VH-VL binders against Imidazole glycerol phosphate synthase subunit HisH (hisH). Designs and how they scored, part 16

Target 1, 208 residues: Imidazole glycerol phosphate synthase subunit HisH (hisH), of Pelagibacter ubique (q4fnt5)
Amino acid sequence: MNVTIVDYNSGNISSVINSFKEVAKDKVNIEVTSDLNKIRSSDKVVLPGQGSFKSCVDALNAINGLVETLNEFTVTNKKPLLGICVGLQMFADLGYEETETKGLGWISGKVSKIDNQNNKFKLPHIGWNEINIVKESKIFEGIKNKSHMYFVHSYEFIPDDKSVISATTDYSSNIVCSVEKENIFGTQFHPEKSDKLGLKIIENFLNL

## First folded at step 4 (VH-VL)

Design p13 (framework fv_olinvacimab)
Fold by ESMFold2-Fast, scan of step 4:
Formats: structure tokens, C-alpha cells, sequence
Structure p13 (fold): chain C 208 residues (1-208), chain A 123 residues (1-123), chain B 107 residues (1-107)
């Protein structure tokens, strides 16, 4: 099985690479690339992201044919894709970080700044926090509700259709921290930074 | 304005089924989840289940799961709740309520409520 | 089975402050919503996400939530505030949970 982690100049993704290779061992071939032919031929794709919504969308668009190839893989051919942090956020149709920026539009919704209630809560939302699993999800197989995941973000993805939400977390408000729509999976938290439970989520995705 | 209008009172015998309706107006019916909540005389509110009118997906309280069915008619902007195998303990006012979408988060609060339908189950 | 416990009744004089508590294990980690139900009427949302007021709800309604107790506070109580009040949360094991209810009497 071939799995590609998309390297589109989105910042340091070494933790994502290391965690996926640790889980995959020699059972799954992990490729780190933005090569369009390798993405097309993959069985699964991981879309990480670091930085602002705008900077990551701009970086995707800077590689000729990359967005088109990801759309073909994910929307047309319905192959499994996992978005991590900003990767999940880019599923939205619009993001408001810095400027109004058009996202991938795979899951209708918007990315906006977390309402920290007049500075009662500090941004970014950083550190370990509990997740509330709100529906059955393949990536949460064997993960107990109230498990702790690692977060670092100031913006949140608010889907228009609540049925895609698989987990939330409580920080200033109910924050969406995981979505699932058919073959499309995303986490706002960083499974690659969430110890053994994060590795279990990666394992569950690879076992799809 | 936005409102939910429910069907009229029902009197049923034990073992029967009842099907209640909840008609929405003043907003886009398919954009908001619809919940059903009941309240026995002098008792607390008790959640029964929800439906996503857009896709038809449902989720039920385990207590009612074997007896409750929630459906929608998108063309009529109407949600239905059917409760089967009625017992005297099912005597209650049944409410439909809209899950607020304005906050954009799940789980959300119930911001618009129907007027309630009294169901009396008596031998 | 997650449980939310409220005092059964609170009595308050007009113009004074009523405080309605909602107790639940680690409720401070959850978002609490509050409903007002006047006799013979459907519930009305009066507070959501612990301390946010829905449009149309007076400033004299406020909320807090920490540890094992959430509180709905009604200052300058008016006769029209006489009602039953219910807290509500979502819990992963119990789904939507309502409190036992508090009858506020304005005398």
C-alpha cells in the first residue's frame, strides 16, 4: 500500500512524517512529495498544514496542477484523505485568517477566529485537551471518549452541515476538532503530537 | 417569522403507536437539525432524538431507540416523530425543537421550540 | 448515565437576585444551556454556551460555569420571570441531558 504525505512547502512536517513512518513500519510505503503522478497512484493521501489558512492555500496553488490532482483523488475518485490542523481547515469553502481566502470547498463551511470571549481565554488554544466524540468514526476505533489530544490553533472550522462533525473539544466554546465525510477525514488536533492515542488514530486511518 | 407548529393532542390506548408532526416556517428547513423532546406531567425535559433534514440521518436516545422513528418531508418542511408500543408512562407533552445553527457548532442549544403536543396513553 | 441536579425551588422578591444552580460531574468542561418554561408554555432558550445571551434576552440574565457547578443568575427579578428553569448539556455517553428543573417563584 502506498500513502503520500503532501509536501507543498507548508512548513515543518517532520513530526507528521516520523509518526506515519513509525506506524507504517515496513507494511505501508510512505512517500513524502508533491509529485502529481505519485499522488494519483496513491492508495491514501495525508494533507498536513502549518501556518495560516491563506499561506497554506497559496502554497497549494503555487504548485501547478496540485489542487486539481487532489480534487480528482478526493472528490472524483473518492480515495481516503486525512487533513491535519490547517489541512482540515482547508476543506472549507472560505477562510478569514488575515484575508478572505477561498479554500478547497470539499466540506461547505468557514474558518474563523476562535471567539475567546473578550480575552477570558488565551489564543492560541495550545496544549492537551479532551475530545468529545459525537458520532462513530473509523479513525476513532479503539479511542475512548474524553481522550486527550494536542492542540495549537487560533482559528476553527465551522462546517455548514453538522452531520460531518465527528468530535468537538471544549475551549471558550464547542470547537469542532474532527470531521468525517465519506472518504474525507480531518483533525484540528495533531495526532502526530498526541502520543500513543495519536498514533492509534494514524493506524486507524492507514487501516481504512 | 421563524416558528414550529405541531399537530394536535392525541389519546391512545396502550400498545398503539402515535405519529406527531412539526411544521417549520420562516427559515431554511434543511439547514438545521430538528430534535424531539418530551416532558411527562410535573417531570423534567427528556431528549428523544434528532434528524438532519438535509440527509435524513438520525440519532436516538438509547432509552427510546427500539420504539422511536424520526422522519422528514422536505417538500412540506415538516418533521415527524413516531413512537410505538405505547405505555401509560409515555403520557407527556412532546416538543419539536430546532438545533441552533447560528453558532455553527455541534452539539448546540435548542433555540426555537414548537408549542408541544399532549399525548395521553390510557387504558 | 450523566446526571444534572438542580434545587427543586427558589423563592425571590421582585427586584432581588435569583441564583439557580446546576450540578454535574466536571460540568465546567461542558457548554451549559438554560431554558425558561412558563406554566403551560414551551421552553425558551435564555442562556447558551455558559454565559451568552440569545437575542431578546435582557442583560439581567447572566451565567457562569466552573468545576462541578453552573449557575444562571437573574438580577432585578420581575414577576414575568416566575417559571421553571432547566439547564442542559451534551455528554458523549448520555447525549443531550436536561437538569431536574428549578421552579422560581416571585413573591
Amino acid sequence: as target 1 above (208 residues)
Amino acid sequence: QMQLVQSGAEVKKPGASVKLSCKASGYTFTSYYMHWVRQAPGQRLEWMGWINPSGGSTNYNEKFKSRVTITVDKSASTAYMELSSLRSEDTAVYYCARDSYSSGWYPDAFDIWGQGTLVTVSS
Amino acid sequence: NFMLTQPPSVSVSPGKTARITCRGDNIGSKSVHWYQQRPGQAPVLVMYYDSDRPSGIPERFSGSNSGNTATLTISGVEAGDEADYYCQVWDSSSDYVFGTGTKVTVL
Scores: ipSAE 0.005, ipTM 0.450, lowest interface PAE 15.6, mean pLDDT 88

Design q01 (from c06 with heavy chain T50Y W100G G102S S105W D107E Y108D Y109A V112Y; framework fv_concizumab)
Fold by ESMFold2-Fast, scan of step 4:
Structure q01 (fold): chain C 208 residues (1-208), chain A 123 residues (1-123), chain B 112 residues (1-112)
Amino acid sequence: as target 1 above (208 residues)
Amino acid sequence: EVQLVESGGGLVKPGGSLRLSCAASGFTFSDYYMSWVRQTPEKRLEWVAYISSSGSTIYFPDSVQGRFTISRDNAKNSLYLQMNSLRAEDTAVYYCAREGYSSGWYEDAMDYWGQGTTVTVSS
Amino acid sequence: DIVMTQTPLSLSVTPGQPASISCKSSQSLLHSDGYTYLNWYLQKPGQSPQLLIYEVSNRFSGVPDRFSGSGSGTDFTLKISRVEAEDVGVYYCLQATHFPYTFGGGTKVEIK
């Protein structure tokens, strides 16, 4: 099996690479690249993100043919894709971090700043927090409701269709922290920073 | 900056039809669920129609189901309410409202309302 | 349809004194998602309704902290700790847990 972690110059993704390689061992070939042919031929794709919604979308668009290739992989060919943090957020139609920016549009919705209730809650939402698993999902197989995952974000993805939400977390409000739509999976938290349980989510994705 | 402006109200005879429009500006209209709410001459508020951001999910109360149709044109930032088979009881000020805020799963808080447009059903 | 009953019908308040408005639903407003979708709106004279409180107890942006909401199940209360002249108007509760959404009958607040 060949799995590509998309390296689109979106900042430091070393922890994502290291965690996927640790879980994969000799069983799965992990490629780190933005090569369009390697992405097309992959069995699964991981879309990480570091930085703002705008900076990551701009970085994707800066590589000629990359968004088109990801659309063909994900939307046309229905192959498994996991978005992490900003990678999940980029599924949206629009993001408002810094400027209004058009996302990938794979899951209708918007990315907006977390309402911290007039500074009653600190932003970013940083540290360990419980997830509320709200529907069955293969990436949560073997993971108990109210398990702790690691978060670091100031913006949240608000899908139009609530049926895509697989997990939420409570911080100032009920925040979406995982989505699943057919072959498309995303986590707002960082599995690569979430210790043993985060590695289990990575394992579940690789075993799809 | 956020503005919702209704138009299309007027005087109509029982059994007649009217089409209301709501022009949205100052926000990305296609991101938001929208509602129509009416206020009777007795000042009762009645929710009339709901439409999702894409237009795929629509709800009406039984009192207008089959007579009213809600639609939207996201390219034109416009919301519509087609009202057929109008009755005296439909006389009201009609507001469009943005379902713009919630902390739960559903966008249920109408955070911005238009100025309203008056519909009078009378001979 | 869920019936929403507001009491009192009207309330005259001396400036600086507290006011309390009750809203009762004919059935529980606790949604299966764990949230209770009960909102409060204020319509000031000559103006459109405006959002005050969403989901029982959360103040909307810009709403003064003298406004508070509480309640659960079928019984809900909006309280103004000290009424000011700008608070005059008609207050409405709305349930958005079940379609169709239904409003209370309104409570008119006036200054004595």
Scores: ipSAE 0.000, ipTM 0.420, lowest interface PAE 19.0, mean pLDDT 88

Design q02 (from q01 with light chain H31Y Y35N L94M A96G F99W; framework fv_concizumab)
Fold by ESMFold2-Fast, scan of step 4:
Structure q02 (fold): chain C 208 residues (1-208), chain A 123 residues (1-123), chain B 112 residues (1-112)
Amino acid sequence: as target 1 above (208 residues)
Amino acid sequence: EVQLVESGGGLVKPGGSLRLSCAASGFTFSDYYMSWVRQTPEKRLEWVAYISSSGSTIYFPDSVQGRFTISRDNAKNSLYLQMNSLRAEDTAVYYCAREGYSSGWYEDAMDYWGQGTTVTVSS
Amino acid sequence: DIVMTQTPLSLSVTPGQPASISCKSSQSLLYSDGNTYLNWYLQKPGQSPQLLIYEVSNRFSGVPDRFSGSGSGTDFTLKISRVEAEDVGVYYCMQGTHWPYTFGGGTKVEIK
């Protein structure tokens, strides 16, 4: 099986690469690339993201044909795709971090700054926090409700359709931390930084 | 067409338990977040419990946390509130309510309420 | 918890005259999605509460246009332009912006 982690110059993705390779071992070929033909021929794709919504969307758009190829892979051919952190956020129609920026539009919704209740809660939302699994999801097989995942973010994805929400977390308010729509999966938390449970999520994705 | 019918209320001694039920009809129950709201003898409204459409996300205020549990059976179109370690302060009319209205992401507005079931905690 | 304060506690209104109810929250009710989750409910004597206004100013289905909601941040108002006999009851504001949901103490509206 061939799995591509999209390297679109969005920052350091070493933890993502190392975690996927650790889970895959010799059974799954992990390729780190933005090569369009390799993405097309992959069985699964991982879209990581570091930085702001705008910087990551701009970086995707800077590579000629990349967004079109990801749309073909994900929307047309319905192959599995996992978005991590900003990768999940880029599924949105529109993000408001820094400026209004159009996202991929795969899941209708907006990316907005977390309401920290008049500075009662600090931003970013950083550290370990419990997830509330709100529907059955293949990536959560073997993961108990109230498990802890690692978060680092100041913005949240607010989907228009609640049925796509697979998990939430409680930080100043009810924050979406995972979505699932058919072949499209995303986590706001970082499975690559979430110890053994994070590796289990990666394993579940690879076993789809 | 939307109907919510509560049952299971009654007189119970402090420290006792009761299980409330809410039977839903006239809509796709499994699509909606549901709440229990109580009204004290002094007519104050207090939100008691929240449950997501799938049943996986639940929330309680501190006043009932650890004593009450909320659950649902989507196959039977039913919502439940298990109340343990009841106190005099839990005396109220308990309403089942559907969270069905929003122009934003959260559908927090309780657009339909049941008739209520009375819980009296007294020696 | 967000504290919701309603004034006045009670209001006696001559039929056909306007009425105004204030609701104040201890924290801003503006949520990160740009929406303000402030709802108004009416409980008529002997009946269950019913939704009147959702998200500050939107009338629920079947609610007459003599009812209007307004406000932002922490200060909200429900207005009845001409009070009718059927409007008698207790009015409650509620915030749904943050868990736990909280209600105002209620304002009793009676015909003078």
Scores: ipSAE 0.000, ipTM 0.442, lowest interface PAE 16.9, mean pLDDT 87

Design q03 (framework fv_concizumab)
Fold by ESMFold2-Fast, scan of step 4:
Structure q03 (fold): chain C 208 residues (1-208), chain A 124 residues (1-124), chain B 112 residues (1-112)
Amino acid sequence: as target 1 above (208 residues)
Amino acid sequence: EVQLVESGGGLVKPGGSLRLSCAASGFTFSDYYMSWVRQTPEKRLEWVAYISSSGSTIYFPDSVQGRFTISRDNAKNSLYLQMNSLRAEDTAVYYCARDYYDSSGYYPDAMDYWGQGTTVTVSS
Amino acid sequence: DIVMTQTPLSLSVTPGQPASISCKSSQSLLHSDGYTYLNWYLQKPGQSPQLLIYEVSNRFSGVPDRFSGSGSGTDFTLKISRVEAEDVGVYYCLQATHFPYTFGGGTKVEIK
């Protein structure tokens, strides 16, 4: 099995690469690339993201044919894709970080700044926090409700269709932290930074 | 005694890259959050990044987000700052600092020991 | 970003006399946890910054009792009851209540 972690020059993805290789071992081939043919031929794709919504979308668009190839893989061919942090956020129609920017549009919704209640809560939402699993999800097999995951973000993804929400977390409000729509999975938290439970989520994704 | 020693600074052209290192001794490095703070030629202090004791929690302000990466190697008692796409405004003395744990509240908020600094000059 | 304004820019003090430095924030520094994350640093000539006061009024280990911090909300003061030669340098306040953390512009203290 071949799994591609998309390297589109959106910051340091070393933790993502190392965690996926640790889980994959000899069973799964992990490639780190933006090569369109390798993405097309992959069994699964991981879309990480570090930085702002706008900077990541701009970086994807800077590589000719990359967005079209990801659309073909994910929407047309229905192959499994995991978005991490900004990767999850880019599923949205629109993001408002820095400027109004069009996302991938795979899951209707918007990315907006977390309401920190007149500075009552610090932004970013940073550190370990509990997740509330709100529906059965393939990537949460063997993960208990109220498990702790690692977060670092100032913006949140608000899907229009709440049925796609698989987990939330409580900070300044009830924040969406995971989505599942058919073959499309995303986490606002960083499984690659969430210790053994984060590695279990990666394992669950690879076993789809 | 607590010691922090920075290295890796130098002269670089705009768009270039540098990797700064900080060697820690005299304390249990793996127990502490660590920070990078820079001081401009005008003597302005700017918080650049912090990293948790395990390396799992990091923070960057927007001015360096996407360009700088902070990491640590607890087995080597070392902290790193990878700086890419350098700009003239990144010219500064870069300090490695240990975050203080005797404070109350949710986050380490003070830096109790600082290194001697390493100079980064980005010239046009 | 939170703007931290220090006054004065510089002051010259006769040894043994008091000194007072003001730090004002553009927003309240009271965190939802009930703490106020306002810290003071001293940078002596040719040296790295050193911690003096954390969370408004707590003296760091080894800091003489002639240093005191006070304030709340947006207005903070560092006082030196009797300035000594070793106190020469630039004093900085730092707010760590709101991200990104921001420093004041500094106050230079000299002996007359």
Scores: ipSAE 0.000, ipTM 0.405, lowest interface PAE 19.2, mean pLDDT 87

Design q04 (from q01 with heavy chain T57R I58T, light chain L94M A96G T97I H98Y F99L; framework fv_concizumab)
Fold by ESMFold2-Fast, scan of step 4:
Structure q04 (fold): chain C 208 residues (1-208), chain A 123 residues (1-123), chain B 112 residues (1-112)
Amino acid sequence: as target 1 above (208 residues)
Amino acid sequence: EVQLVESGGGLVKPGGSLRLSCAASGFTFSDYYMSWVRQTPEKRLEWVAYISSSGSRTYFPDSVQGRFTISRDNAKNSLYLQMNSLRAEDTAVYYCAREGYSSGWYEDAMDYWGQGTTVTVSS
Amino acid sequence: DIVMTQTPLSLSVTPGQPASISCKSSQSLLHSDGYTYLNWYLQKPGQSPQLLIYEVSNRFSGVPDRFSGSGSGTDFTLKISRVEAEDVGVYYCMQGIYLPYTFGGGTKVEIK
């Protein structure tokens, strides 16, 4: 099995790489690349992201043919894809961080700044927090409701169709922290920074 | 061209009320957080309030909390500041401003400001 | 509340000479997202404040390259490499990370 972590110059992805390699061991080949042919031939793809919605979308667009290849992999061929943090956010139609920016449009919705309730809550939402699993999902196999995951974000993805929401977290409001639409999975939290339970989510994704 | 035009300022007695308005044009008003910032006669800038793009979230510093209310009408591209129980220290030029700029996670820069409307509270 | 302290209070500059304005915050403005939320505004005589620099060093649209911002943590500087007549006004720093947002007291720049 070949799994590609897309390296599109979106910041430091060493934790993602290390966690996937730790879980994969000798049974799954993990490649870190933006090579279009390797992405096309992969069994699964991971789309990490660091920085703003706009900076990540711009970075994807800066690599000729990359967005088209990801669309072919994910939308046309229906192969499994996991988006992490901004990777999840880029599924949206639009993001409002910095400027109005078009996302990948894979899941209808928008990315907007978290309501910090008149400064009752600091931004970013940073640290460990409980997830509320709101529907059965293969990536949550063996994960108990109210498990703690690691977060660091100031913006949230608000999908138009609530049925895609697989988990939420309570910070200043009910924040969507995981989505699932057929072959498309995303987490707002960082499984690569969420200790053994985060590694279990990675394992579940690799076992799809 | 982004434009913000304030109105509603005037002379008022301590304890009185005023309602300020800001008419926005040249951008999609409903996509932006909006703020009121005032400038005292000594030329100090003081942030007074913000309101989220949908109007569901607001914030006020302690100096105006409970006395001022911010609201918006996205269908009319208008921002409002209701000022009650006015004090001499509320005397200032009041600017509406758009919170539209950030390279990071937090929209913090007020990229466009109106021309201001003057509020004078006399004792 | 975060206290923003600007120095000097005023500056008289010969045209073509450089000018430098300091801004100090009572707490670090570096956010855990890696960005520093320190902005600079200019108010020209009889005009509204206008955005010059956002997040330490980024020039806003239309701002000439003779304006530059620098700094980190609690200490920030705005520099004008060669002051021109149209640069006269009051300069304000602002922190945009902690509510309530707070401004420096202003630095008045005048031509000598």
Scores: ipSAE 0.000, ipTM 0.437, lowest interface PAE 15.7, mean pLDDT 88

Design r01 (framework fv_lumrotatug)
Fold by ESMFold2-Fast, scan of step 4:
Structure r01 (fold): chain C 208 residues (1-208), chain A 122 residues (1-122), chain B 107 residues (1-107)
Amino acid sequence: as target 1 above (208 residues)
Amino acid sequence: QVQLQESGPGLVKPSETLSLTCTVSGGSISSYYISWLRQPPGKGLEWIGYIYYSGSTDYNPSLKSRVTISKDTSKSQVSLKLSSVTAADTAVYYCAREGYSSGWYEDAFDIWGQGTLVTVSS
Amino acid sequence: EIVMTQSPPTLSLSPGERVTLSCRASQSVSSYLVWYQQKPGQAPRLLISGASTRATSIPARFSGSGSGTDYTLTISSLQPEDFAVYYCQQYNNWPYTFGQGTKVEIK
């Protein structure tokens, strides 16, 4: 099996690459590329992201044909895709970080700054926090409710349809930290930074 | 080598609160989930609940309204309180650690305390 | 909750015999299945996790198999120290649930 981690020059993705290779070992071929033909031929795709919503969307759009290829892979052909951090956020219709920016539109919703209640809570939301699993999810097999995952973000994805929400976390308000819609999976937390439980999530995704 | 040991009163009156302590030695309670389980005489095992290093707890829904699990990291102890007890709560109570198998977190109870019998009787 | 059913309730056997114990879940537990051994007056002892992975120091005569809803624990040649009650447990879903146990006793 071939799995591509999309390298679209949006920041350092070394921890994502290293974690996926650690879990895959010699059973799964992990490629790191933005090559359109390799993405099309993959069995699964991982969309990581570091930086702002705008910088990541701009980076995707800067590579001719990449967004179209990801749409074909994910929406048309319904192959498994995992978005991590900003990768999950880019599923939205619109993001408001820095400027109003159009996202991928795979899951209707908006990305907005976490309401930190006049600085009563610090941004970013950083460190270990509990996840509340709100529906059955394939990537959470063997993961206990209230397990800790590692977060570092100032913006949150607010889906229009609550049925796509698979997990939330409590920080200033009830924040969406994982979504699942058919073949589309996303985590706001960083499984690659969440120790053995994060690696279990990666393993579950690879075993889909 | 990690060891767990339960302690607490062996007799509790109906309607009172059952209080037990699990002492962990040879390792850290912060590295694992610690669960409480029980076994009524001649019957099978029932999971009560867990506590994680963060203080996060979850309880068996059948017992949730009566159960509190807490920890004291400085003493390396995990405590169980079960309120409003009846004769049906008579059981051997165990604390157990959930460990790793094949390098992954497996939720298997790999280390158990010896168990402590609690009888609910007037 | 997932209901775990073990069969048979009791097996009477002689040393050297092959033992096969069954565990059935009311819905798939995706191989998140554990076997324990319990001797009178003792805490349970971990034997097998993940349906088929033997725990450290567990003799090779113990093996686990199965998938979905149906699982089996096999002891290839029963030793005197193996007379005990055996429990299966699922950890796919909260709350964790156990079977009623199968007692392996001497004939």
Scores: ipSAE 0.006, ipTM 0.446, lowest interface PAE 14.8, mean pLDDT 87

Design r02 (framework fv_lumrotatug)
Fold by ESMFold2-Fast, scan of step 4:
Structure r02 (fold): chain C 208 residues (1-208), chain A 123 residues (1-123), chain B 107 residues (1-107)
Amino acid sequence: as target 1 above (208 residues)
Amino acid sequence: QVQLQESGPGLVKPSETLSLTCTVSGGSISSYYISWLRQPPGKGLEWIGYIYYSGSTDYNPSLKSRVTISKDTSKSQVSLKLSSVTAADTAVYYCARDYYDSSGYYPDAFDIWGQGTLVTVSS
Amino acid sequence: EIVMTQSPPTLSLSPGERVTLSCRASQSVSSYLVWYQQKPGQAPRLLISGASTRATSIPARFSGSGSGTDYTLTISSLQPEDFAVYYCQQYNNWPYTFGQGTKVEIK
């Protein structure tokens, strides 16, 4: 099986690469690339990212044919895709970080700044926090409700259709931390920074 | 209570590998993010990379191909290796701990710093 | 990467004066902004995090403000021990980036 981690020059993705290779070992071929033909031929794709919503969307758009190829892979051909952190956020229609920016539009919704209730809560939301699993999901197989995952973010994805929400976390409000729509999976937390449980999520995705 | 102390050679030849150690006392390295930073003479600060609670690392993209950060919990040490050094790598090198805020989360501010160690890259 | 620009490069002042230091980001850092003080031969010292929250033991004469791309550090009545270089840092985006510093020196 061939799995591509999309390298679109969106910042440092070394932890993501290392964690996927650790889980895959000799059984799954992990490729790190923005090559369109390799993405098309992959069995699964991972969309990581570091930076603002706008900077990551701009970086995707800067590579000729990349967004079109990801749309074909994910929306037309219904192959598995996992978005991590800003990768999950880019599924949205619109993001408001810095400017109003059009996302991929794969899951209707918006990315907005976490309401910290007049500084009652600190931003970013950083560190270990409990997840509330709100529906069965293949990527959460073997992971108990109230497990801790690692977060570092100031913006949240608010989907229009609540049925896509697979997990939330409590920080100032119920923040969406994982979504699932058919073949599309995303986590706001960083499985690559979430120790053994994070590696289990990666394993579950690779076993789809 | 937590203190950080850098150690390593003050002089490294061009093309060689720079190796520095940060010794942590008064607390467990597994409980904190530890970063490496540097400051060339007369210039500002540059973040090199950090090691997380889980042992995972992230590096500044400009240095990623040359940097390795690791930890030895039994010795309470965090190590930095920087390969293929040039005169541009001459700097004071610091290790630092991320700030712990009252909400139980760590923002990416550095509240405890080692004293720094000057590394000169010259023949 | 986000570029942090500090101004002015140098300020020459007398004790008792009010000083205002500016830090501008090339794009919004959403108040994830830190101020440090550094004296010659010493490591940086944390002053303010989250744009406006004073660190433990930092005197009340230090205050931070700002949002978006524009941030300010104010010292309401400069003391002799405040002559130092001041740096701003953003932590909204990776990699973390710092300004070039503002030197506050005695006249």
Scores: ipSAE 0.000, ipTM 0.426, lowest interface PAE 15.7, mean pLDDT 86

Design r03 (from r01 with heavy chain Y53T, light chain Y91R N92S; framework fv_lumrotatug)
Fold by ESMFold2-Fast, scan of step 4:
Structure r03 (fold): chain C 208 residues (1-208), chain A 122 residues (1-122), chain B 107 residues (1-107)
Amino acid sequence: as target 1 above (208 residues)
Amino acid sequence: QVQLQESGPGLVKPSETLSLTCTVSGGSISSYYISWLRQPPGKGLEWIGYIYTSGSTDYNPSLKSRVTISKDTSKSQVSLKLSSVTAADTAVYYCAREGYSSGWYEDAFDIWGQGTLVTVSS
Amino acid sequence: EIVMTQSPPTLSLSPGERVTLSCRASQSVSSYLVWYQQKPGQAPRLLISGASTRATSIPARFSGSGSGTDYTLTISSLQPEDFAVYYCQQRSNWPYTFGQGTKVEIK
């Protein structure tokens, strides 16, 4: 099995690469690339993101044919894709970080700044926090409710269809931290920074 | 080494609140999950809920509206409250520790209290 | 919720016989499967966790196997002290659920 981690020049993805290679070992081939033919031929794709919604969307669009190829892989051919942090956020129709920016539009919704209640809560939401699993999800197999995951973000994805929400977390308000829609998976937290339980999420994704 | 012991009234009237205590000895309750389970006479086991090391709780959806689990670290106790009881709540109630014998894969209820019978009767 | 189904409901056996108990999940539990033994008037006792890992102090005659949705507990040579009810539990998804139990009784 071939799995591509999309390298679209959105910053340091070394932790993602290292965690996936650790879980994959000799059983799964992990490629790190933006090569369109390699993405098309992959069995699974991982879309990491580091930086703002706008900077990541701009970086994807800067590579000719990349968004079209990801749409073909994910929407047309319905192959498994995992979005991490900003990667999950880019599933949205629109993001409001810095400016109004069009996302991938794979899951209807918007990305907006966490309501920190007039600075009662600090941003970013950073550190370990409990997840509330609200829906059975293939990537949460073996993960008990209230497990801790690592977060670092100031913006949240608010899907229009709440049935896609697989987990939330409590910080200032009830924040969406994981979604699942058919072959599309996303986490707001960083499984690559969430110790053994994060590695289990990666393992579950690779076993789809 | 670690031991769990349930205590509380053996008889509760319908519509009242069932209150039980699990006392932990030989270890800190802050070091692991503690679950409550029950078993009606002659029937199987049902998980009620757990309390996490942070004090956060989760409950079986079938019981969530009636259940509260809390802990008192200074007394080394975990408490269960079940409101609006009926005859269907008659059961042996257990508290149990969730331990990781060789890793998180092998998470299980490794230490159980002896159980306490609660009868709901008028 | 994941439904756990154990079969058979009752097994009548003599000491020395091989015992095989089955546990089926309504969906994959990925080896987050635990076996407990319960004798009359006692709390359940942990036997096997992670589908196949024997708990401390559990005799070698007890073994677990299986994956996905289908799991088995085997007692290679039944001893008099093994007559009990056996429960399987899935820990893959919240809420935790148990099978209805298999009673192993003396013939």
Scores: ipSAE 0.005, ipTM 0.485, lowest interface PAE 13.5, mean pLDDT 87

